# Ledger of designs, part 12: VH-VL binders against GTPase-activating protein rrc-1 (rrc-1)

Target 1, 194 residues: GTPase-activating protein rrc-1 (rrc-1), of Caenorhabditis elegans (q20498r280to473)
Amino acid sequence: LELTDLYMRTGKKVPVIVEKCCASIEDQGIVTGIYRQCGIQSNIQRLRAKFDSGAEPDLHEFGQRDIYSVSSLLKQYFRQLPNPLFTYQAYPKLIEAFEKEDSLSEKVESLRFSLETMPEAHYRTAKFLMEHLTRLCKSKSLTDMTSKNLAIVWSPNLFRPPPTLNGADTHLLSGLNVHTAICDFFIENSESLF

## First folded at step 23 (VH-VL)

Design k81 (from k77 with light chain E32S)
Fold by ESMFold2, fold request of step 24:
Structure k81 (fold): chain C 194 residues (1-194), chain A 121 residues (1-121), chain B 112 residues (1-112)
Amino acid sequence: as target 1 above (194 residues)
Amino acid sequence: QVQLVQSGSELKKPGASVKVSCKASGYTFTDYYMNWVRQAPGQGLEWMGEIDTDTGKPNYADDFTGRFVFSLDTSVSTAYLQISSLKAEDTAVYYCARDDFYDLGYYFDYWGQGTLVTVSS
Amino acid sequence: DIVMTQSPDSLAVSLGERATINCKSSQSVLYSSNNKNYLAWYQQKPGQPPKLLIYWASTRESGVPDRFSGSGSGTDFTLTISSLQAEDVAVYYCQQYYNWITFGQGTKLEIK
């Protein structure tokens, strides 16, 4: 389900699965390689099925057994969104703002304006997720996960170039290095951007 | 204490349907997944899939999509296996077995006694 | 699918002697994050459902006699019965639960 459609159906700007998984990771996931280490596929599938059915699994109990499946589920959730968290429509504006601006303050301001073009559900969920990742970076001595390390594993789940009939546009907009760089920038600067 | 009691043996003709029941007692039914396992005569064990007794959502192993349907009646703590369009190859003992979701160990501490389904013309 | 292969298919052992049954998985069932092997052993006597003996590769289920033990890690596992008794005549199955569920083909244990 698309994020805006979910918001319209539930009245919640941030999906329950996102809120609960982030809380679980901050509670029990200050562990080596969080978000980098893979969970178990059957555990992830069972847990996803409970959330999709509207059940309320106890993530404290689940996370005591397998926190890495909780973190894997959260990444999978974002990867499977029909419109990525940083929407297809905002994508070229975000890339241009990140690459074009020379000063930190201008880059932040330009990115803020581009982020504000996203639908409210996407904006609020992006704010929530980036702030979560920013908080996790404060524990990098315990997790071995810097903002760059988090950006490497998170950016493929958050950014997709818009499909186009002309391959030239895809070529110009699809640099994988830029996805990691902009994600790292968002994690390091979330307080100023959102 | 904990018991899984299945319905009795069935003798069916090809093309018929059968519904096997598995009644649970001695524990909270909705706290455990229910699994179905097939054993053809003289053969080993095959996991057929599971049903989440809390949500009612089934998950079938690849070879058991189509003619096999898992269902529940939580008011009587009972899981069901329905097989439609029966074939001779469906002749087997069918077991129900439970596992604890939060243990995250998909091993089966309690099994039903088994239900023999015989499909013969 | 993770394929589980048992050896031997059939085993005859004298009363009071040690029986050893092997199980090999096509890929590791060790989860490095918790250092647990996702493997169980079952006993099935004629005309009865399977009965859980061992889980997490080496943990005995409550009520299982001390003569049953499990060992191994990764892809190679062993069920050992240290002093065979008459009631131990059964087919024994290993099962992985690292990724869903697969059983070995079974090992028939008989008295010599």
Scores: ipSAE 0.773, ipTM 0.911, lowest interface PAE 1.0, mean pLDDT 92
Fold by OpenDDE, fold request of step 24:
Structure k81 (fold): chain C 194 residues (1-194), chain A 121 residues (1-121), chain B 112 residues (1-112)
Amino acid sequence: as target 1 above (194 residues)
Amino acid sequence: QVQLVQSGSELKKPGASVKVSCKASGYTFTDYYMNWVRQAPGQGLEWMGEIDTDTGKPNYADDFTGRFVFSLDTSVSTAYLQISSLKAEDTAVYYCARDDFYDLGYYFDYWGQGTLVTVSS
Amino acid sequence: DIVMTQSPDSLAVSLGERATINCKSSQSVLYSSNNKNYLAWYQQKPGQPPKLLIYWASTRESGVPDRFSGSGSGTDFTLTISSLQAEDVAVYYCQQYYNWITFGQGTKLEIK
């Protein structure tokens, strides 16, 4: 289900699954390799099914037992969005803004503008997620997950080149993982960008 | 004591429908997922899927979509398996079995006695 | 999906002797986070539903005789009956619950 459609259906700008997973991870996911360590598919599948049904599983209780499945659920959710969190429409603008601007201030301004062109649900969800990841970085000494490490893990789940552009292939050929760099930038500068 | 009691054997014609019941007792029905397992004559066990007894949400195995429907009547702690458009190959014993979601161990500690569904012309 | 393969398909063992049934998964069912193997064993006698014997690969279900034991990790698992009894004649199944649920094809255990 599209984020925008979900917003229209529920009235919530940020999906409940995102809010609940992030809250659970901030509370119980301050552990080594959070978001890198894979969860169990059976657990992920059941949790996803419950959220999809409109239910809210007790992630506090669940997180005490298997927080990595919660983090995997969250990644999977974004990965499976029909239109990525950072939309196909915003994708070229984000890439251009990031590559074109040399100064930090100009880059932030350009990216901020590009982000604000996204639908409300995508923008709010992106803001929420990046702020979550920024907070999580404060515990990098415990998790070993720096902004860069988080970006490495998250960028494939948040960015996809539009089918007509196939930008990922060109960037991969250049040896530059621009998605990871942008994601890292978003985490490091979330307060200024959103 | 925990018990899962299933409905009796069924004899159906091809194209007909059957609804098997599984009544649970001795525990809180909504605390455990209910699973369905098929076993054709002389064959092994096949997991058909599960149903969240709290939400009523079913999850079907890939081979058991379409004609197979899981449902509940929580007021009587009963799970149902309905098979429509029955085929000869649907002839099998169908078991209900519970597992605990919150225990995070999806093994089946209690089983129904099984319901034989025979499909023949 | 994870495919479970048991070996042998059938086994004949003398009374009082050790019976060994193997189960292999197409991918690991070991969860590194908790170091648990998401693997169960069942016994099914004719005309009866399966009975849980072992879960978490090596934990015996309550009421199961101590002659039954489960071992293994990752992709290779074994059910052992240390001293076969007449009442142990049955079909045995392994089951993974790491990614949805799948069963092995079963192993028929008979008395030699």
Scores: ipSAE 0.887, ipTM 0.946, lowest interface PAE 0.5, mean pLDDT 95
Fold by ESMFold2, look of step 23:
Structure k81 (fold): chain C 194 residues (1-194), chain A 121 residues (1-121), chain B 112 residues (1-112)
Amino acid sequence: as target 1 above (194 residues)
Amino acid sequence: QVQLVQSGSELKKPGASVKVSCKASGYTFTDYYMNWVRQAPGQGLEWMGEIDTDTGKPNYADDFTGRFVFSLDTSVSTAYLQISSLKAEDTAVYYCARDDFYDLGYYFDYWGQGTLVTVSS
Amino acid sequence: DIVMTQSPDSLAVSLGERATINCKSSQSVLYSSNNKNYLAWYQQKPGQPPKLLIYWASTRESGVPDRFSGSGSGTDFTLTISSLQAEDVAVYYCQQYYNWITFGQGTKLEIK
């Protein structure tokens, strides 16, 4: 289910699965390699099925036993969105704004403008997730997860070029490299961007 | 006292259907997944899949995605296994078994007594 | 799928002697994040459902005699009965639960 459709059905701008997983990870997930280490496939599948069915599992109890399946579930949720968190429509604008050679303040302003063009559910969920990742960076000495490390594991789940986009990105910074860089920038600058 | 009580043995002809019941007592039915396990005569144990007793959502092992249907009646704490278009190879004892969702250990502490389904011309 | 292979298929052991049953998985069932082996052992006596003996590879279920012990890690596991009793005649199964559920083919234990 697309984020805007979920918002229209529920009235919630940030999906329950996102809110619950982020809260669980901030409570119990200050552990080595959070978001980098994979959970157990059967645990992840059971959790996803519960959320897809509208159940609200007790993630405090679950996370006491397998927090890495909670973090893996959250990444999977974003990876499987039909329109990625940073939408197909906004993608060219975001990449263009990020790659333009200008001052930090000018880059922030351009990215902020482009982010604000996204549908409300995408904007609010992106704000929520990036602020979560920014807060998590405060614990990098305990987790070994810097903003760059988080961007490496998160960017494949957050950005996809539109299917109609030509090979234009092969003439610039392309693919995973630029996605990691812009994701790292979003994590480091979330307060200014959102 | 936890107990899983299954329905009695069945003798069926090929092409028929059968519905095996598993009635749970002594615990909160919706806190545990219900599993179905098959044991053909003289053979080992084979996991058929599970059903989430809280949501009613089944999950079938790959070999059991066709003619096998799991269902529930939570008002009487009962799980069901239905097998359609019975074949001779479906002759087996069918067990129900539970696991605790929050233990995150998919081992089965309680089993039903088993239901023999015999499919013969 | 994680394939569980037991050895031997059957064995006969004298009363009071040690019985050893091996179980090998095609993939590791050790979850390094919690350092647990996702492996269980069951006993099935004739005409009865299986009974849980051991979980997490080495943890004995309540009411299981001390003569039963589980050991091993990763891909290689052992169920040991330190002093065989007459009531231990059964088929024994290992089961992984690291990625869904798979059983070994079973090991029939008889008295010599």
Scores: ipSAE 0.757, ipTM 0.905, lowest interface PAE 1.1, mean pLDDT 92
Fold by OpenDDE, last read:
Structure k81 (fold): chain C 194 residues (1-194), chain A 121 residues (1-121), chain B 112 residues (1-112)
Amino acid sequence: as target 1 above (194 residues)
Amino acid sequence: QVQLVQSGSELKKPGASVKVSCKASGYTFTDYYMNWVRQAPGQGLEWMGEIDTDTGKPNYADDFTGRFVFSLDTSVSTAYLQISSLKAEDTAVYYCARDDFYDLGYYFDYWGQGTLVTVSS
Amino acid sequence: DIVMTQSPDSLAVSLGERATINCKSSQSVLYSSNNKNYLAWYQQKPGQPPKLLIYWASTRESGVPDRFSGSGSGTDFTLTISSLQAEDVAVYYCQQYYNWITFGQGTKLEIK
C-alpha cells in the first residue's frame, strides 16, 4: 500500500482513487463543510474496497447521493498510507524550512527544494492534492472552507512526525499548529511551490 | 420473483472443508451484493462478510478471516462459501442474503433458506 | 465496531396487547447529511431465515402488517407490535449498517 510501490506497479504517478475522488468533489462537492463533514463508514469502506480491487466505482452517481463519503474516503486514503504523503524523510526539512525562513520568497524556495527531495509518487500526488484544495478554496463562499479550514482538516492526514523524533513536541505558529500552518501555506502557494 | 436457493445440509469431521452454494434467480445477479450470515444453534445472527458480485471482491468481517472464502460463478448466478480446517464451533446454519447497494442501505431484503453445517468427530 | 444491545432478552405478551422491543447502539447510526437512521429490524420464526420488517428505522417492508412499526433515532430504537397475534411468536433482531454490519443479540417474543 506504499505510494511508491503503487506507482511502480501501475505506472500512475497519482493514484486513480485520488484523481477520481478529487474530480467528483470538484463537480459535486461544492457544499457546506466539504472535507469537514464526515461520511458514512459503510459507504467509505465499500468504495475503498472497490478501488483496492482495481475497479472504478461510478463516483458521479455516488457523489449525487453522498458526496461526504467520497471526501472522507480521500482523507482516509492518505491517513492510512504507511509513509505519509509528506514523507518521514522530508518532514524535518519541511519544518525547518518553514520555521527558519522569514521572507515569502525564501520560504517558498526552501520548501520547494525540500518537496522535490520526496519520491516521485509522493511529490506528484502532493502537487495534485494541493492544487485540488487550492481550486476548492475559490468556492469558500459556498463551502465555508477557507484554506485555513481545509488545512485544519487535512494536516493530520498528511503529516506525521518520524518515529525517531519525539512526537510530544508541539509547535505553534501564529496560533496554529505547525503542521496546519504548513498545510495552509501549501494550499495558498501551491502554484509557486510545485 | 427473487429467490436465493442454498445447497443441502453437510456433516463433516474436524479438519475437513465444506463448500456451500447460494443460487440466485429473479433479478440481475451482478447488481446486488451477496452477504453471508452465520447462526450457531440457539444463538443470534453473525455477519460474516460480503462479496461484490460485479468485481468478485470479498470483504470479510474481522472474525471470519483466513479459513473462510467467498467466491462466485456469475455464469450460473451462484455465490459460494468455503470453510477450511473445520472446527466444532463452526457448527451452524449459514445464510446467504442480498443487500441493495443502490439505496445505499445495507439491509437484507431476501435470504436463502439456510444451510446446516455440522462438524463432529 | 458498533455494538447493538436489545432489551429485553425475552418477552411474554398476551394476545391483542402491545409488544415493545428496544435496541440501543453503542454509537449513533444517524447520518446528519440525509437525516436517516441506518437501522433495520428482522423477524425470525423457528426453522426459517430472518425476514426483513423495518429499514431506515421506521420504513415498513412491503407485505409487513401495519401492526408492526419502528421508531427512534440516533442510538435508541424501538420495534412495536400494536396488537400481538399468534403468528408473531418469533425472535426479533435489530441490525445497524452505518459501519459495516452488526446485529443485536435478539429478543424472544412469546404469548403470555
Scores: ipSAE 0.887, ipTM 0.946, lowest interface PAE 0.5, mean pLDDT 95

Design k81 (from k77 with light chain E32S)
Fold by OpenDDE, look of step 23:
Structure k81 (fold): chain C 194 residues (1-194), chain A 121 residues (1-121), chain B 112 residues (1-112)
Amino acid sequence: as target 1 above (194 residues)
Amino acid sequence: QVQLVQSGSELKKPGASVKVSCKASGYTFTDYYMNWVRQAPGQGLEWMGEIDTDTGKPNYADDFTGRFVFSLDTSVSTAYLQISSLKAEDTAVYYCARDDFYDLGYYFDYWGQGTLVTVSS
Amino acid sequence: DIVMTQSPDSLAVSLGERATINCKSSQSVLYSSNNKNYLAWYQQKPGQPPKLLIYWASTRESGVPDRFSGSGSGTDFTLTISSLQAEDVAVYYCQQYYNWITFGQGTKLEIK
């Protein structure tokens, strides 16, 4: 289900699954390799089914025993969106803004503008997720997950080239995939961007 | 004591439908997932899928989509398996079995006695 | 899908002797976070539903005799009956629950 359609049906700008998973991880997921270590497929599958049915399961007890399945569920949710969190429509603008501007201030301004062109549901969800990841970075001494590490694991789930573009056309910046670089930038500058 | 009691044997013609029931007792019905397992004559066990007894949401195995429907009547702690457009290949014993979501272990500690469904022209 | 393969398909063992059934998964069912193997064993006698014997690869279900034991980790698992009894004649199945649920094809155990 599209984020925009979900917003229209529920009136919630951020999906419940995103809010619940992020809250659970902030509470119980300050552990080594959060978002990098994979969870158990069966657990992920059952939790996803509950949220898809319109339920709002309490992840507290589950998270105490298997927080990595919760983190994997969240990644999977974004990966499976028909239109990525950073939409196909905004994708060219985001790439251009990030590659064109040299100064930090200009880059922030250009990216902020591009982000605001996205549908409300996508923008609000992106803001929520990036703020969540920014908060997690504060605990990198416990998780070993820096903004760069988080960007590496998250960028494939948040960015996809539009179908009209050749998927083989990978942009590289300073040895890093452009998606990873943009995601890292979003995490490090979330307060200024959103 | 925990018990799962299934409905009796069924004899059906090809193209007909059948609905098997599984009544649970001795525990809180909505605290455990209910699963369905098929066993053709002389063959092994096949997991058909599960149903969340709290939400009513079913999850079907890949080979058991379309003609197979899981449902519930929580007021009587009963799970149902409906098979439509029956085929000869559907001849089998069908089991209901519960698993505990709480311990995150999806093994089956209690089973129904099984229901034989025979499809013959 | 995780494919479970048991060996042998059939086994004949003398009373009082050790019976060994193997189960191999196409991928690991060991979860590194909790070091648990998501593997169960069942016993099925003729005309009866399966009975849970072992879960988490090596934990015996309540009421299961001590002669039954489960071992293994990752992709290779073993069910052992230390001293075969007449009532142990049955078909035995392994089951993974790491990624959905799949069963082995079963092993028929008979008295030699």
Scores: ipSAE 0.788, ipTM 0.902, lowest interface PAE 0.7, mean pLDDT 94
Fold by ESMFold2, last read:
Structure k81 (fold): chain C 194 residues (1-194), chain A 121 residues (1-121), chain B 112 residues (1-112)
Amino acid sequence: as target 1 above (194 residues)
Amino acid sequence: QVQLVQSGSELKKPGASVKVSCKASGYTFTDYYMNWVRQAPGQGLEWMGEIDTDTGKPNYADDFTGRFVFSLDTSVSTAYLQISSLKAEDTAVYYCARDDFYDLGYYFDYWGQGTLVTVSS
Amino acid sequence: DIVMTQSPDSLAVSLGERATINCKSSQSVLYSSNNKNYLAWYQQKPGQPPKLLIYWASTRESGVPDRFSGSGSGTDFTLTISSLQAEDVAVYYCQQYYNWITFGQGTKLEIK
């Protein structure tokens, strides 16, 4: 389900699965390689099915056994969104603003403006997730996960270029290494951007 | 104590349907997944899939996504396996077995006694 | 699917002797994050449902005699009955639960 449709159905701007998984990771996931290390596929599938059915499983109990399946589930949730978190619609402007050679202040302002064009559910969920990742970076001495490390594993789940048939446009917008770089920038500057 | 009691054996003709029951007692029914396992005569064990007794959501193994339906009646702590359009190769003993969701170990500590379904013309 | 292959298909062992049954998985069932092997063993006597003997590769289920032991890691596992009793005549199955569920084909154990 698209994030805006879920918001209209539930009245919640941030999906329950996102809130619960982030809280679980901040509680029990200050462990080596969080978000880098993969969970067990059958555990992830069972847990996803519970959330999809409207159940709210006890993630404290689940995470005691397999916190890496909780973190894997959260990445999977974002990867499978029909419109990615940062949307197909905002993608070209975000990439253009990030790649433009200008001052840090100008770059932040341009990105802020583009982020604010996203639907409310996307904006609020992006803010929630980026702030979660920023807080998690405070524990990098325990997790071995810097903002760059988190961006490497998170960016494939957050950014997808719009479908296109133009060769020149696909080169410009194809997401070479830029998705990791922009994700790292968002994690490091979340307070200024959101 | 913990028991899984299944319905009695069935003799059916090809094309008929059968519904096997598995009644649980001695534990909180909705805390455990219920699994179905098939054993054809003289053959080994084959996992057919599971049903989440809390949500009612079934999950079928690949070979069992057609004529096999899992269901529940939580008011009587009972799981059901229904097989439609029976074929001779469906002749087997069908077991129910439980596993604890929060242990995250998909091994079965308790099994029903098995229900023999025989399909012959 | 992770394929589980047992050996031998059948064996005959004298009372009081050691019986050894092997189980090999097509992929590792060791989860590095918790260092557990997702492997169980079952005993099935004639006319009865399977009975859990061992889980996590080497943990005996409550009420299982200590002559039964499980060992191995990764892809290679062994069930050992240290001193065979008459009541141990059964078919034995291994089962992986690392990615969903598959069973070995079974090993029939008889008295020689």
Scores: ipSAE 0.746, ipTM 0.899, lowest interface PAE 1.1, mean pLDDT 92
Fold by OpenDDE, fold request of step 24:
Structure k81 (fold): chain C 194 residues (1-194), chain A 121 residues (1-121), chain B 112 residues (1-112)
Amino acid sequence: as target 1 above (194 residues)
Amino acid sequence: QVQLVQSGSELKKPGASVKVSCKASGYTFTDYYMNWVRQAPGQGLEWMGEIDTDTGKPNYADDFTGRFVFSLDTSVSTAYLQISSLKAEDTAVYYCARDDFYDLGYYFDYWGQGTLVTVSS
Amino acid sequence: DIVMTQSPDSLAVSLGERATINCKSSQSVLYSSNNKNYLAWYQQKPGQPPKLLIYWASTRESGVPDRFSGSGSGTDFTLTISSLQAEDVAVYYCQQYYNWITFGQGTKLEIK
């Protein structure tokens, strides 16, 4: 189900699964390798099924037992979106803004504009997620998950080139994938971007 | 004492439908997932899927989509397996078995006695 | 899907002797977070439902005799009956619950 459709159906700008998972992780996920270490599929699948049914599993109780499956559930949710969190439509604009602007202020302004072109459900969810990751970075001394590490893990789940674009030739930036670089930038500058 | 009691054996013709029941007692029905396992004559155990007794949401194994439907009547702590458009190859013993989601261990500590469904022309 | 393969398919053991059944998973069922193996063993006698023997690869279910034990980790597991009794004649199944649920094909244990 697309984010926009979900928003139309529920009236919630941010999916409940995203809010609940992020809250659980902020509460119980301040552990080494959060978002990097994989959970187990059986737990992820059952949690997903509950959310898909419109129910809300008790992630406080569950998180005490297996927080990595909660983090994996969240990543999987975004990965499985028909249109990525950062939409196919916004993708070219985001890449161009990131690569063309030299100064930080201009880059922020250009990216902000591009982000605001996304559907409201995508924009709000992106804002929510980036703010969550920014908060999580404050605990990097405990988790070993810097903004860069988080970006490495998250960028494949949040960015996909449009089917008509071949991104293989232009996605290298200073030895890093451009998606990772943009994601890292979003995490580090979420307060200014959103 | 925990018990899972299934309905009696069924003899059906091809194309017919059957509904097997599994009544639970001795525990809180909605605290445990209910699973269905098929065993063809002389064959091994085959997991068909599960149903969340709290939400009623079923998850089917890949080979058991379409003609197989899991359902519940929580008021009587009963799970149901319905098979439509029965085929000869559906002849098997069908078991219900519970697992505890909250323990995060999806092994089956209690089983029904099994229901033989025979499909014959 | 995780495929569970048992060996052997059938086994004949003399009374009082050790019986060993192996189970191999196509993928590891060890969860690094809690260091638990998501594997169970069952015993099924003719005309009866399966009976849980072992869960978490090595934890014996209540009421199961001490002669039954489970061992192994990752992809290779073993069910051992230290001293075979007449009542142990049955088909034994391993089961993973790491990624959905799948059973081994079963091992028929008979008295030699």
Scores: ipSAE 0.886, ipTM 0.945, lowest interface PAE 0.5, mean pLDDT 95
Fold by ESMFold2, fold request of step 24:
Structure k81 (fold): chain C 194 residues (1-194), chain A 121 residues (1-121), chain B 112 residues (1-112)
Amino acid sequence: as target 1 above (194 residues)
Amino acid sequence: QVQLVQSGSELKKPGASVKVSCKASGYTFTDYYMNWVRQAPGQGLEWMGEIDTDTGKPNYADDFTGRFVFSLDTSVSTAYLQISSLKAEDTAVYYCARDDFYDLGYYFDYWGQGTLVTVSS
Amino acid sequence: DIVMTQSPDSLAVSLGERATINCKSSQSVLYSSNNKNYLAWYQQKPGQPPKLLIYWASTRESGVPDRFSGSGSGTDFTLTISSLQAEDVAVYYCQQYYNWITFGQGTKLEIK
C-alpha cells in the first residue's frame, strides 16, 4: 500500500508499523550491528502479517527474543513501498540539490525545499525515520553503526531511480554512488533538513 | 492440561470434500499458531502450513496452495482443514499441532491424535 | 528450501545398546544473533502422533527420559539413545525451523 493511501485510510501521518518498530529499536535495539545484521525470514513474515492484518503485536516481548527481525522488517517495509519513501517524483530534484556545489547552508536549504515537495505522508515519515536514525547514531559505541554504516544498509530501501525508457539515467546515477552519500547527509543533518 | 482433539476418520470418493476439525483446550487458543501436518501411509511428515489464531490469516506451504483451506472458529477454540476436489493421493493422516508465536521456536509441543482421510474409488 | 537428510533410513539395535541417528541440513540452522540451533527431534510410535523429544538441538522436552540427548551445531546433528529400551521402537524425525519448517525423511529404529 502507497503511503499517501495509507494516510488517507487511517488518518495517521506516520504508519503504525514504522512508529512501533522505531520505538522498539530505540528501546531494545541498541545492540551490535542493528540494521546490518539480518533477522529470520519466517519471523519477519509472521510479524509483517500481523501488522498488515491490523493487529498490534507486543514488540517488547518479540524484541526480547529477536530484535534483528524487527529491524529487518522495518527495512523490508520501506523497500516494498510502491513509491519509495523519497518519491520517484522528488528523486531527480533531491539528486540535483545534493550534487549542487554550494555552501553547506545553501545545500541544506535546496534539499529542504525539494523535500517539502513530497506528499505529506512521505515528508512526515521521512522526518520520523531520519530523526530516528540520527538518535541511533548517538549509540554507535554500543552498536558499531555510524551514520555511514546506517546509510549503506538503509539507502537501498529508501531510494529507487525513476523508471526510464532504456534505464540510462539509472546507470549514471548509480555510478555516482549518490544514494549512500545523500542518505548519510540526511542522517547527519536531519534537524536542519526537516 | 493441553489437548488437541481431532474429528474422526473419513472415507470419501474422489471429487468430494472433507473438513477436519481440531478442538483445543487447556490453553489460550489465540496465543498459539495452529499448524497442519500431513502423513501419507508409510511416509514421512509434511508441513502443510499454519493459521494465525489471533488474526485468522493462513499461510500455506508451496505444495498446499490450491485445494487446502485453513479456517477457525475462535468461539469454540477450533481450527479446521478443508480439502476440496479430493484425489486418491490425498489419502493420509492429517495432524494439527501448535507452536507459540512469542517463543519464536516453530517446534510443536502438542499434536492432535490425527485424522485418517481415505479417498478411494 | 532447507533440506533435512537423516541417516540411516533404518537402524536395528540390541536392547541396552546405544543408538545414534544423524540429521544433516543443506544450510546452517544456527542463528548467530542468539547462538541457537533451530532444530527439533520427534518420536513417532506406531499408530500415534509425533511426540516432541528435543528442541533447540539439545534441550530435552519435559517428561522425556534422560537416555535421549541431542547434540551438534550448524548443519550436523545427532540424536542419541544411551541405552535402548523396548518402548523406544519408533520412527524418529528431525525438523529445522530456521526458515519455515522442513522435516527429515525419518529413521526407523528397531530391536535387533
Scores: ipSAE 0.765, ipTM 0.910, lowest interface PAE 1.0, mean pLDDT 92

